Miniprotein binders against a2bj90. Designs and how they scored, part 116

Target 1, 235 residues: a2bj90
Amino acid sequence: MSRSARRKTSALNTVLRVVEVFASIQGEGPFTGTYSVFVRLAGCNLRCPFCDTRYAWSLEAGKPLGVEELVEEIARYEPSLVVITGGEPLLQRHPLNSLVEGLESLGLRVQLETNGILPAPARDEQLWRVYHVVSPKDVPVRVPGAKLHPSWVDYARATGRAWFKFLVANEQHVREVAEYVAKLGIPRSRVYIMPLTPEKLDMKELLELHSRIASLAVKWRLNFSPRLHLLVQLP

## First folded at step 11 (miniprotein)

Design lt4
Fold by ESMFold2-Fast, scan of step 11:
Structure lt4 (fold): chain B 235 residues (1-235), chain A 115 residues (1-115)
Amino acid sequence: as target 1 above (235 residues)
Amino acid sequence: SDELRELSEEVWEIAEEMLDLIYEFLETGDLELLKKFMELAEKLIKIAEELLKLAEEAGDEELIERIRELVKRIEKAMEAAKKALENPDDPEAIYEFADLALEVFEYLWELSEKL
């Protein structure tokens, strides 16, 4: 078939499947402590055993919302940061670019949380201009089907708008992360290690785990990400 | 067995190609990729049927049930792809296909650890 005979669906460009929109404090990564609105998009291309948001795995878990309607809803919170998370937000890449365009037109700072399996933004995408926290699932806790797309390293080097956040439980995990980022040429200043939190920790255990992982971050000269919302009991 | 290993490797190779098509479809919206997905899914079912015969000959009841479940999931994803092709402007049809297709890959990865 000729190229002009090929059909494309417009369905991917007009609506986002949204699980929830809520205000909280960003508890993780480089913007920890920022008053934020969280937009959780439905659908995920992984089934991580340690996932806290399994309810968002299916695309059908999300309510269809128009881009313009969602921009208005987010704006009413007057946030310092809009955190777009999921599932995997890049599964809805087409309408996500339109959402980002709308949010930037209002002067809002946008951060995307992604597993990094799908390619990094191209220069002609609105997503090229926002912040990205990439959470690779191929190291140190290996998830079936997970592989960081190499374009994320190039994007981070070109823009300075990506960081890499790794879930770690012990020093061996930190060593594996250090070797991984060295091999890929990711600067330590762009790397965060974060405690891998089991489902049933009390507050004392949670604080002790944070302390141990933070100490390892100092030892290995990496950045530390808390899970601040868990420590202060926010969503 | 060598035969089980060879068929399992073929299943994985087709699954990786199907996963790449799903990602490309989500990026481009190109409906022709859904037709290619269905062609690969048909090939995957035929290989799964050969694996099923080997599992039946070996009397491996657990593997028989898992392979039958895989075939059902593939068939469901194919029906969703067909519905999406017939209703290309329906966001629910498009997203249902994407979700079911990704679930096939996850199930297949879990199954590969047991072959």
Scores: ipSAE 0.012, ipTM 0.395, lowest interface PAE 8.6, mean pLDDT 82

Design lt5
Fold by ESMFold2-Fast, scan of step 11:
Structure lt5 (fold): chain B 235 residues (1-235), chain A 115 residues (1-115)
Amino acid sequence: as target 1 above (235 residues)
Amino acid sequence: SDELRELSLEVSEIAFEMAELIYDFIETGDLELLKKFMELAEKLIKIAEELLKLAEEAGDEELIERIRELVKRIEKAMEAAKKALENPDDPEAIEEFYELAWEVAEYLLDLFEKL
């Protein structure tokens, strides 16, 4: 087979388990405020008790969708950013690399949200060239099995395309994050702290929590990530 | 010790699995989840017995008390689960299970933090 025939055959055989595709504003991390299309992939290797997207934990929660069809669906939204999230996107690593290749061919900017348990991209992966927001779950929230793969620190240094986003509820959590990133050699410029939002807060409580965590970010000289979509009632 | 570290990780894993199962049961009412809870509870009692042995060897009176309290909470939650399984249409039996099972999950998370 020619490379063109192999690429077409590979695309037809490449399938992702997709929970949902929707347009919204990126509410978190370094691209907060960006008009984005969210692609939620099925399957997760953790069972976080604070998880907002438990419906995505099972691979069976996702409908099988071909990479080409998914690229076309995403492109119709004309997004400034494609956010690939879910449970854990890297569980579907092979078809995910194909999706990234298709999106890049259209000039679309791609960001992955990952728990960082699986290894960072290798140089020969399409994923090497896109942005990653890594959300470790070993500190401070102590989710079982949630150990950050050390390759993510090397990837961040090599590419400048990874940031580390930590869920925090109080100043003790921020101290633990500061110690953790110092031990791993992660620069503070690559670190975001984000409010750990309990199951139900009214809007006043939600804003007060954001204010407290933002103040701690200033005090500890770390970046602050809001959960903007919650404040403005977007998905 | 390596054994204490391994048991601590197992306790943590079960705590999160129990919390998720309780949450799913509240949302779905699926009685099969109560049976899964019973299986996790039985596994947890065996781990508690191993932790108790290590605590006794170390002379850690505080840890011994915490483990014994854990076993009592597990036994109460198991009794409530059995009652809910026998009386699935009784909202009081179901509510009692939620409360006791959640207390076990919270206590496990606190115990893990302090191990």
Scores: ipSAE 0.000, ipTM 0.098, lowest interface PAE 20.9, mean pLDDT 80

Design lt6
Fold by ESMFold2-Fast, scan of step 11:
Structure lt6 (fold): chain B 235 residues (1-235), chain A 115 residues (1-115)
Amino acid sequence: as target 1 above (235 residues)
Amino acid sequence: SDELRELSEEVFDIAIEMWELIAEFYETGDLELLKKFMELAEKLIKIAEELLKLAEEAGDEELIERIRELVKRIEKAMEAAKKALENPDDPEAIDEFLELAYEVIDYLEELWEKL
């Protein structure tokens, strides 16, 4: 990290630490099935036991890329959706706003994936105008240090551009999620439950788990998110 | 157990605040943020002292060593911050501070995982 702070600040919110950029299908949430480019930013403020992307936890895992260079790289894929994920992308909030501005100027649709610990976008941020999938780690299995920032509920109500996605393994988890969202006043229409997938399930076991969680979604009147990329063996 | 959990959450909160300060410093170059970093570092040393007492009571020699290493890294980062404040036109002093500040944040994450 032998870089001049003045060179970094003279970049004016124009450098991001990026782990990887790749094309795939969005396998989760409200945009499931969309041809997407994934931009994984480095750094995370949690250490979830069930995390599949531990390689992105450290800021050192990311290469510094200029916003303009990154926009050009993303544009070459001609995606229907740009998914900005991490780690926790809001840790790089200021250059992230610049990236979103560049992507929107090209007419690209942007979705952020966030753990919701850091505040929701303010109205004067470029991030205010894009989609957010918030994955609270308060429930059903609390990760130490995880606490959903209350501004995310207000943001969801004000914009209609936030959804809340929860990993669940059984009906008790679904009940805890239902109680949590009811207490916070999150509309059920904005809530997704998604299978918590243990490592090395075979395809039959993976399908059975999806079927079970989908059935619980119907029973509890919540939306269901698959992990489609796992079912079709894409990254 | 409850006391250890509470201190663990405070360590995590400070790591997040330090990350936010460094990110803002990259954007603005505002040297006042280095003073705020030093204030957070002083709070962190007090938390480290409480963690050290708990580790000593538990006889956890590995945790004791990790906490002592954290204190050393914090002290180095504070010294570098002071040097950068005294030499604001020296890009090497600022770069040294940033490297040491990130080492503190990285080590806090490692320590939080161990707690």
Scores: ipSAE 0.000, ipTM 0.157, lowest interface PAE 15.3, mean pLDDT 81

Design lt7
Fold by ESMFold2-Fast, scan of step 11:
Parts: C-alpha cells; structure tokens; sequence
Structure lt7 (fold): chain B 235 residues (1-235), chain A 117 residues (1-117)
C-alpha cells in the first residue's frame, strides 16, 4: 500500500458520523445523576417501535467529524462522563475505538450504550477498557433482527464493565427478563429494569410508572434505572 | 414454508456477517482491502439467495415482497460497484467511505426485509 493510501485509510478510521453532541445529566443506568456529554452517532441496525431517537437511524443524519476534532469538542465541556450512544455506535466500531483512545488519553470516563447485537469488545480493542450498558431488544420487546451476541455475557463476567438494561411495562415483562438473564447466567447485580415510556405520558403518569417499575425491581431483586432526564425535563 | 424460513434465516446470518465484517476488521491498511473482498463474497451469496426469494415471491403473487427483494438487489449492486471503485482506487478516502455507507445501508435493509418475511 502506498503512503498516500495508508494515510487516507488511517483518516477514514478517524471519522465518525455524528448526529449531536450535548451536555446533560445521565438519566439512566448505573451512572444515573452524572454530569455527562452525550455523543449520538448515526446509523442503527434495528427499527424498534418504541425508539425515542428515530432521527438517528440513518447514517445521513450524521455529520462527518474527525476523531481529534470530536475529542477537543467533548473536552471543552469538562464532563465527568462521556456517553456514546446512537443509533447503534458499534456500527462505527473502527473510528469509535480511536475516539475512545483519545478520550482515555485525557482521563475521561466513557460509557457506551449498545443494543448488543454486534460482538462485545476484544481484549486488544480500546473499547475493552470502557463501560458498556447493553440494551437487548430480544426480550421482553421482541424486535425483528434483535439477538444479543453471546460474547456480551462473557465480557460482563470477565471485566465487570457491562450491565444489561431492559425496558419493561409490567410484571410479566419483568418475569420474562428474570428468566432470560437466569438462562444466560447474567448476575442480577448487572441487570437493570427501566420503565418503557410512551411518548405522551404527563408528569403524573410518568412518576406513577417509575414507582410501579421500581417496586417490581425490589420484588424481583433487580436494579432499577429511572429515566431521570424525563422527570427533571432535561434532554 | 420451510424453504422461505430457511432462506430468511440465511438472509439474517449474512446481514450479521456483513455488520461483523465492516466493524471487526483487524487493521486499517490491510483490513480495508480484505474487508471489501469479503463483502463482495457475501454480496454474491446474498444475490443468489435474493434470486431464490424472488422466485418464491413470484410463485406466491406477493407484489410487495417482489418489490422489496428487487430494491435489496439494487442496493447490493450499488454497494458492489462502490467496493470495486474503492479496490481500484485505494488512495481515495471518499470512495472507501461511500462503500462503507452503502454496505451499512444494505445491512440495515436486510433487517427491515427480515421483519417482512
């Protein structure tokens, strides 16, 4: 390969399709309440009926940004946590590993949100060293094409850096989640149930839904994830 | 039918392999060229499966499925053309990026098609 071709392929591995970058509070999962910068990557390999970010489904929704430029933009916020989400961020795995390397070089904590269809990180990937919140879509919501890659269970056991977050609407959903994680050998300590929120809930309904799902988490001995940003009306 | 189910499962498996291939390549310099070659192999297999699906759709008189399969073939052909251009011009980052975008669109469309099978 020529030097020119080598430099150009290297540059391709350092370009991401980015929908938006913004500061907020992480409202979900194990880092709920943390001052965070959200990086939403374009492209998704699912078409979930309850998706809150349909605008990110297409790669064309994202602007091409260089990894170094994106790292500098993120750093200006001085965040306690960088949340990389999408669409499905692992669709852009190559440049994503470069982004993670850049962020880690600055001492920034990184969390990835993923649907878990694509394989978990290998030990030689930069992604191996960061936190992952995996949101399987094969239970209790059965989304076509959604199947959790088995390597995520192995990754979670090996590193303690993966948690599994499930959208639930009722106790039957929680039962299905409990059976699913038991069959896969996922420890309850790494499992979060989170309210499945319809778009049109008012604040009273939203709070009542959170209360019901939290009560089920206690009953089933699972962790509870709120959708805190919705409750405090942040993006 | 059992035949439709088997072909549907093959489509899902190839869609999965395409996502893995695009985003699991070992290194930029060598991985890009090998990635394109492997994609071409998967695309050729997918076209053969699409031809079999098209025959089943035609026998069933399912006009919507026929249109979806024809759209899939068009998307695969566009991605293959982009792959060939990138292989001939490995020093053109625009050509490689265009291939990558089209390959992802093929994989996304396969998941949408799976929903309709």
Amino acid sequence: as target 1 above (235 residues)
Amino acid sequence: SDELRELSEEVAEIAWEMYELIFEADEAKKGDLELLKKFMELAEKLIKIAEELLKLAEEAGDEELIERIRELVKRIEKAMEAAKKALENPDDPEAILEFWELAIEVSEYLYELEEKL
Scores: ipSAE 0.000, ipTM 0.145, lowest interface PAE 16.9, mean pLDDT 79

Design lt8
Fold by ESMFold2-Fast, scan of step 11:
Structure lt8 (fold): chain B 235 residues (1-235), chain A 117 residues (1-117)
Amino acid sequence: as target 1 above (235 residues)
Amino acid sequence: SDELRELSDEVLEIAYEMLYLIYRAMEAKRGDLELLKKFMELAEKLIKIAEELLKLAEEAGDEELIERIRELVKRIEKAMEAAKKALENPDDPEAIEEFKELAWEVIEYLLKLIEIY
């Protein structure tokens, strides 16, 4: 085999299709308020009607970037947290494991955001060692094609490195989430409810929605995730 | 156009299982020989899953998706043949590299199938 063919195989193992890399504040989940670098990977296996990042749905929306180049770019930001998101980042699972290995070698904290349709990491994956925020889209928002893989519950119990973040619009949604997590055996301490934000809420409406959902979190003994970046007008 | 989105949740679940199995084979963290053995063990299951996808695509009447699934099956079969050749010639680096190229083609094709098109 030629050297070009060998290089092609190696490149496929370590190339990610990346939509954007930018610094911001993590606005959601257990690390809300953390100075972060966001790495948005291309490709998504869902078409959520409320999606804010439709530009990332296609794999072709991403530029091919080598893992080493991407690690160097991320490191230049000196982040407290690296947030790998998408699309659905687990669609690029193998090169993603290589990226995580590179980031861990620099001592960087990594958080993956995933819809949880593809299975949770196995113990021999680099992804086993990082934090995961799983955003199920089957309950309560009922996105077609969305079904949480049961291995995420086992992973959360085994590692303590996964949380489940649910989009909710009202108390009926919270009730459905409570029933869902009880049925699956997900500890309430690992559950976040987050406001499902319609397009173009003004700041007063956005704050009122946050207040309403936060009150429901207290009532139902669940954690609350804001969408802080929307409140402070960051990407 | 994402035509796979127009099919049932079952088609997507099958595609995700196929993608996961191939990634697990690639991630084995054993020598190349153990990767080949694991791939061969999973290949029959991948073919059956692809045949289920084909039935669903035929029922949906999506000619482009039907052809894409048929191409996926061909790629899996070629990867299996390359894996068998590498198992018969374990010291041949070219045989092993050929298998890896074909396995990555299967992954790329599955990603395009899931996203489509």
Scores: ipSAE 0.032, ipTM 0.466, lowest interface PAE 6.3, mean pLDDT 80

Design u1
Fold by ESMFold2-Fast, scan of step 11:
Structure u1 (fold): chain B 235 residues (1-235), chain A 115 residues (1-115)
Amino acid sequence: as target 1 above (235 residues)
Amino acid sequence: SDELEELYDEVIDIAWEMAELIYEFRKTGDLELLKKFMELAEKLIKIAEELLKLAEEAGDEELIERIRELVKRIEKAMEAAKKALENPDDPEAIEEFIELAFEVLEYLWKLIEKL
């Protein structure tokens, strides 16, 4: 089936399970500081001990929304960036491709946040054309069941539209990340290290942690991602 | 110290260059990349000798040990590279080189952690 015929078929059944839609500032990754609309999709294929969004783990946590309705809701915010997150958004891959098509038709820039367990987009998917921040959970924080799908490295090298973001607490974690990305062939320029923030941290502790991890990023020639929303107390 | 900072800059650059070279070699099988590895390995040994001198002057026994272990791994990887170049049709020689090249990176990362 041609791409056009496939698109028409997908559009007939496009419903997403959505937990929340809200405007904020992207606090993490390559687009830190961008005025964004966050679309949190329901369902996740992991149960991370450090997860801040456990309320999104179940598909039942999401309200069914048609793609066209969701596109209209997002557009009302006039965002510079649409961040599609979850749960794991790729669990709803078919309607997600339709959502991306609708958003791109409006000239909106789209970023997907994914754990990378499910395969990277194929060239004939709308998802091939958008940005992806992949957060592997197999290193340095070992989450049971987590394994990065190898297609993400190929996708990153082919498109330049994927980055890999790792939660780190100390220099040992950074070294483990360096070993991991070198073994898999992830270019260092596509790697971000980000502070692993414990559940209860005061503002001074949070800033000190950011400073330490940022210094390690410089030492190891890696990119640094803050958790800016935590520092400025936004959602 | 300015001297340590300059040596560190060379070490971290070589580490990432070696990582990319190993990836490229695994993907292409280009034997010219083994020659490039040999050149980087020789440069890294000279840098390691300078770092060893600084570590000895500072009395840093842990750093001395990490540098010596790295040099041993580099020498093994260089021997494997020579064997692979002499036996390019031997997949076992190629695979042994790749394993030892990654071992060089492992010890290099451990050294960088200490620096």
Scores: ipSAE 0.658, ipTM 0.887, lowest interface PAE 1.9, mean pLDDT 89

Design u10
Fold by ESMFold2-Fast, scan of step 11:
Structure u10 (fold): chain B 235 residues (1-235), chain A 115 residues (1-115)
Amino acid sequence: as target 1 above (235 residues)
Amino acid sequence: SDELEELYDEVIDIAWEMADLIYLFRKTGDLELLKKFMELAEKLIKIAEELLKLAEEAGDEELIERIRELVKRIEKAMEAAKKALENPDDPEAIEEFIELAFEVLEYLWKLIEKL
């Protein structure tokens, strides 16, 4: 499918292009350990070299699903948390707001995972009322074209509904994150560092990497995010 | 098309630059940033004209309407920027520009989502 697929999806403002829907445990960020349904939306505005979900980069990788149909599918899992991820979910912002409205009407808690390049939600959006985990790709991993939109810092301070999750491999990366968040005025209580796994590691290597990054989090007074699903071998 | 991909990339870059200018202006009150905003707005109008041509060729009525609405918002924000530059001590003129500039950014992201 071509660029016209993106236009067709936008013209149908109650339709999302969905790669997959599955139940698992949230392995990352402030809700680590929560029974969740993951909704992976198609399309991404970055091409990160360490990306594990390259199959979701194209909008055509997603099946068109109506918002009402998707809400019903998610509800059948009876999740404690709905994690909307991608690609970059905010590329489908209009129908995503409708999805969030439907999920909240059922009392379901929603968390978005975003690279933070596109602006934070406006007060009149349904997205204003849900949780966001922002994963900047400008620091320390230096992905070309990845710049955090400054509105995310203001949104986090105004609402308390955004956290910032950074991929780190070593202490130099943690230092760069600490300097970055200090310069932007991001509260340390809203900052997570998470192990960057650019190569396939065995279980011993994964555990050693987690231990090392967790120790650095303590040293630098930042929060630590595991990649729990990798340690317990869940998707 | 290759043309659409190039225009998409340019629109993203301008949106990011505009966001930076608006937030920095709110922090500093530096009137030179309003002049830079007007330069970016003029560049964005030229890109919008090219996108409009492609949208008309494709018969995409929704895209045509989004582009036209964006251009109207840009023109209003540019007029507010000129007024703020002429009346730098008027807090109402400054606030009107900020509100309209954020409105441009909102409609620009709506256009980006369509592309």
Scores: ipSAE 0.000, ipTM 0.155, lowest interface PAE 15.8, mean pLDDT 83

Design u11
Fold by ESMFold2-Fast, scan of step 11:
Structure u11 (fold): chain B 235 residues (1-235), chain A 115 residues (1-115)
Amino acid sequence: as target 1 above (235 residues)
Amino acid sequence: SDELEELYDEVIDIAWEMADLIYYFRKTGDLELLKKFMELAEKLIKIAEELLKLAEEAGDEELIERIRELVKRIEKAMEAAKKALENPDDPEAIEEFIELAFEVLEYLWKLIEKL
């Protein structure tokens, strides 16, 4: 094989399966309110019954896009934050590390959203340097196959770059989350509870749910994450 | 049905164990972890052969393709592991193994997605 053919093959091996790239406001977690570009990667290792992005479950749902091309597209938005999400981004770990390297080289702040089943980054990965919002699916609604990798707790304690975000519908869910994080030694300062929004709530119902879950966060001394994009009707 | 559920659980356990091995190998450089990776890879190939029979009986062409692609990645990763064991001071051999081991995990999770 010629050197040109080998380079093309190598570039193809640093390809990500991308579902969508768009600008919005981060509506959730520790960076709520930040002007962000969202990169939704294809593929997921779970089938959560409450999933809002089922269209991203299959790897085939993503368009192949080279890391360099994706970095250029992201940069055009001039974002304050790059949110890498999807199904499960760590399924594409090798090219994802290359993407993060490119984004960091431009001085862009990166946040990854992950279900935490796959291990936390090692110190020699580019992913070690970025922020992670981990959404365990062990609790409160148990998803088959879900198990938080223990390295995420150590990563959070060592770096201060991981938070744990849980979807909750009621006080019993919050109690289960509190017990779960206590058992694992996750500091309460690293824990967010967020409303589990049923389909097609009207604005009054959505506000009432947010108010209820926020009140529970105060009662249980946990952080609260809104779903701000739903409240302001952004993607 | 029960057989498929048992294979599914075994595949998830192996994925977890492989992820741990790769993580700790990168952290420690312990070459014994490469030998453990090869043991898990051999076990995974046997499970893949059983899954392939079930996929063929079901006529699931996409699942058959995913199983075959996974086996190819496992074989390449095992070859890279052997090379790394023979050349432990070669950072390129070590990095090649790590890259291919992550590909095994990626294709393994892609297979789990279809199960």
Scores: ipSAE 0.005, ipTM 0.232, lowest interface PAE 13.0, mean pLDDT 83

Design u12
Fold by ESMFold2-Fast, scan of step 11:
Parts: sequence; structure tokens; C-alpha cells
Structure u12 (fold): chain B 235 residues (1-235), chain A 115 residues (1-115)
Amino acid sequence: as target 1 above (235 residues)
Amino acid sequence: SDELEELYDEVIDIAWEMADLIYDFRKTGDLELLKKFMELAEKLIKIAEELLKLAEEAGDEELIERIRELVKRIEKAMEAAKKALENPDDPEAIEEFIELAFEVLEYLWKLIEKL
């Protein structure tokens, strides 16, 4: 391939469709409470009825940003964690690997949030080296078209860099999660249950829901994820 | 009661240990894992007998039923495990054990939900 063609190919692999970039506190998962920069990528391969970020479903919702420009913008926040979320970030896999490479070159910790429908990273991808929070949507919430790719279980066991976060409303859902993770071989230590928050709850209702799900996590020997940003009213 | 809490702690720990053993056995075919399953199954039956006494004292008919159904599945899975140990080259015996072992977990999770 000519030099010109190689430069054009590299440029195409270095553009992401980005909905928003903002600083906040990671409210969910294994890094709850961490000062983070959130990078919301456009496009999603699901249409979850409970989705809070429907504005990110279309790729057209994203502004094209160069990887170098995005890395510089993220670095200005001096975050303890970079959270790459979406939509579904793996829909933009090739430029995402370039973004991860740039962020790692600055010593920044990266966490990807994914629905796990697309395959886990291969050993030769930059994404292999970062943290992943996988949110299966087939159990217990049964979103049509959602099916966890089996490679995520192998990735989690091989690397220790993936966790599985499940939305739950009641104890029956927790039992379904326990059944699901046992069948797939997901280690208990890698499992988080998180409150499925319906329409906007008042603060008392939100705290009571968190308390109930946390108690179930203790009972079932699973990890608990809050939705801390909702409790402290941050984005 | 303190007794129920102690029994519960043993039940939930055995459930997750069984889950790991079934997964590892499916991946490796290591027959020593079938022997470990048998040891956990025997321990679980003893715990189930103690839980049954407490359920009978409390008059909890649903809990009594769940415990009895669990014990029935454990006994079936233990028989399948013995058959697999005697016939390690029989894929039908191996698959039967795996299916019945997952049934034990299914009924165990349902019991835990009730506790």
C-alpha cells in the first residue's frame, strides 16, 4: 500500500463519533467513587426499554473527533480513571483501540463499559490490557437481541480484567443471575448486582432500593454496585 | 436464629463451590472433581436434614417441600456421579451427571431464595 493510502487508513482508524466528554465520579461497578472522565461514544446494537441514554443510540448523535484531540482533552482533566461508555463502544472497535493506546501512553487507567454482545478483546488488541465492565442484557432483564458472547468469560478468567454487572429489581432476579453465572462459569468474585431503577424515584425510594439490593448481595455472596451518581445528583 | 444463620452460611458456600466444581469438571474432565462433588453432596444432605427439622418446627410447608425436592435431586446426581466414575469413557454417563448436577444447583438456588 502507498504512503498516501496508509496515511488515509490510519486517519480513518483514528476518528471516533463522540456524544459527550465530561468529568464526574464513577458511580457504578468495581471503581465506584473514582474521579473519572466519561467518554460516551455514539451507536448502540440494543434498544433497552430502561435505557437512560437513548440520545446515544444513533451513530449520527456523535461528533467526529480525532483520537489525538480526544486524548489531549481527556488529559486536561487529570483523571484517576477514563470511562469509555456509549451506546456500545465496541461498535467503533478499531479507532477505540487507538484511543486506548494513546491513553495508556500517558499512564491513564481505562475502563470500558460494554453490553458484551460483541467478542471480548483478542491478545493483540490494545483493549486486551484495560479493564472491562460487562453488562449482560439477556439475564435477568431479557432485552431482545441480547446474548453475551462466550469469549468474555474466557477473557475474565484469563486476565482478571473483566467484571459482570447485572441489573436486578428483586430476589428472583438475583437467583436468575446466580443460575446464569454458574451455568456460564463466571466466577462469583467477578459478579456485581446493581439496582434496576425504574422511572425517577425520590431520594428515600432510591436509598431504600439500594439498601434492599445491597442486602441481597450480602445474602448471595455477590458484589454490590450502587448508582452513586443518582444518589449524589451528579451526571 | 443463630442455628439457621450458621446452616445458611454453609449452604450458600457449598452452592458456589458446587458451581465451580461443575464448571471445572466440564472443562477438564478431571474425575477427582466428581469425588469432591460427592463429598459436598453428602455434607449438603446432612445440612438439609438439619434445615428440615427447623422447617418442620416452624410449620413452613413450602420450605419443607423445597428441602425434600433438593435432597431427591442430590441423591440422583450422586448416583449419576458414581456411574460416571465407574464408566469414565462413556460420554452419556458424563453428560447425565453434568445435567443432574446443574439440577442440584437449580433447586439449591430456589431453596436459598426461600431462606
Scores: ipSAE 0.601, ipTM 0.868, lowest interface PAE 2.2, mean pLDDT 89

Design u13
Fold by ESMFold2-Fast, scan of step 11:
Structure u13 (fold): chain B 235 residues (1-235), chain A 115 residues (1-115)
Amino acid sequence: as target 1 above (235 residues)
Amino acid sequence: SDELEELYDEVIDIAWEMADLIFEFRKTGDLELLKKFMELAEKLIKIAEELLKLAEEAGDEELIERIRELVKRIEKAMEAAKKALENPDDPEAIEEFIELAFEVLEYLWKLIEKL
């Protein structure tokens, strides 16, 4: 059987547990400001105390959707970027590779958001070819069980398709991030620091926090990620 | 002042340059990188001496202490680098250098946090 026939058959018979699909602006990371469709997959291997999407923690929170149906739904939005997030999307690795194959066949740009606990893509995976924003939860926020898989650093160096986004509240956190990335060999050009936003911030407090973290990014020669969707009141 | 900002910029730039150099050395084992480390370390000591004078004039006891601790770590790392260059077939000498070089980075970033 040809490779195309095998891919088509695989995609048609593959199912993902999907919490929600919606259009918005990517508010974070290297593609901030991009018109995007967000695909939130169900299931997570962490229980972060600061998590904004606790409703996605269980695999049963997601409805089963065929890859073909999901590709068609995403394509109707005509997005500049497809953001696959969750939960932890790599928990559904096999059907996720099929989804990525379908999206790439339509010329759509794909970004995966992951906590980086599970291994980075291998060269023979469709996921090898897409962009990844890895959000380690071991430093500085110290979530139990959140050790970054070392293969993500190798993947980033080999492909140039991974960035590392760290939640920070203060300068001590930034220093801990600097120590962490130096020990692991993560190039600083691939590092983003992002405000750790506690619940109940008003707009003035949110802007002040963004300003403080952005200033630290400049001081420490790191990239800054806003939470733009929060500032402009989008989902 | 512009002079202070220039020194701060140099300290931060050297920290990232040292980080990359230590990583490359661990990856390749290239002993020429130890010579580059020595050059950066000598430059960093000179900058640290200038920062120390400014800290003393300002009466910043915590900053004085951080600078002095950094200089001690740099001197130890430089001695370890020299020993590794003189004994390239000694894995213990190589490992000691790597360990002390990372200590220099630790104290350097603690200094940057203060600045």
Scores: ipSAE 0.429, ipTM 0.806, lowest interface PAE 3.5, mean pLDDT 88

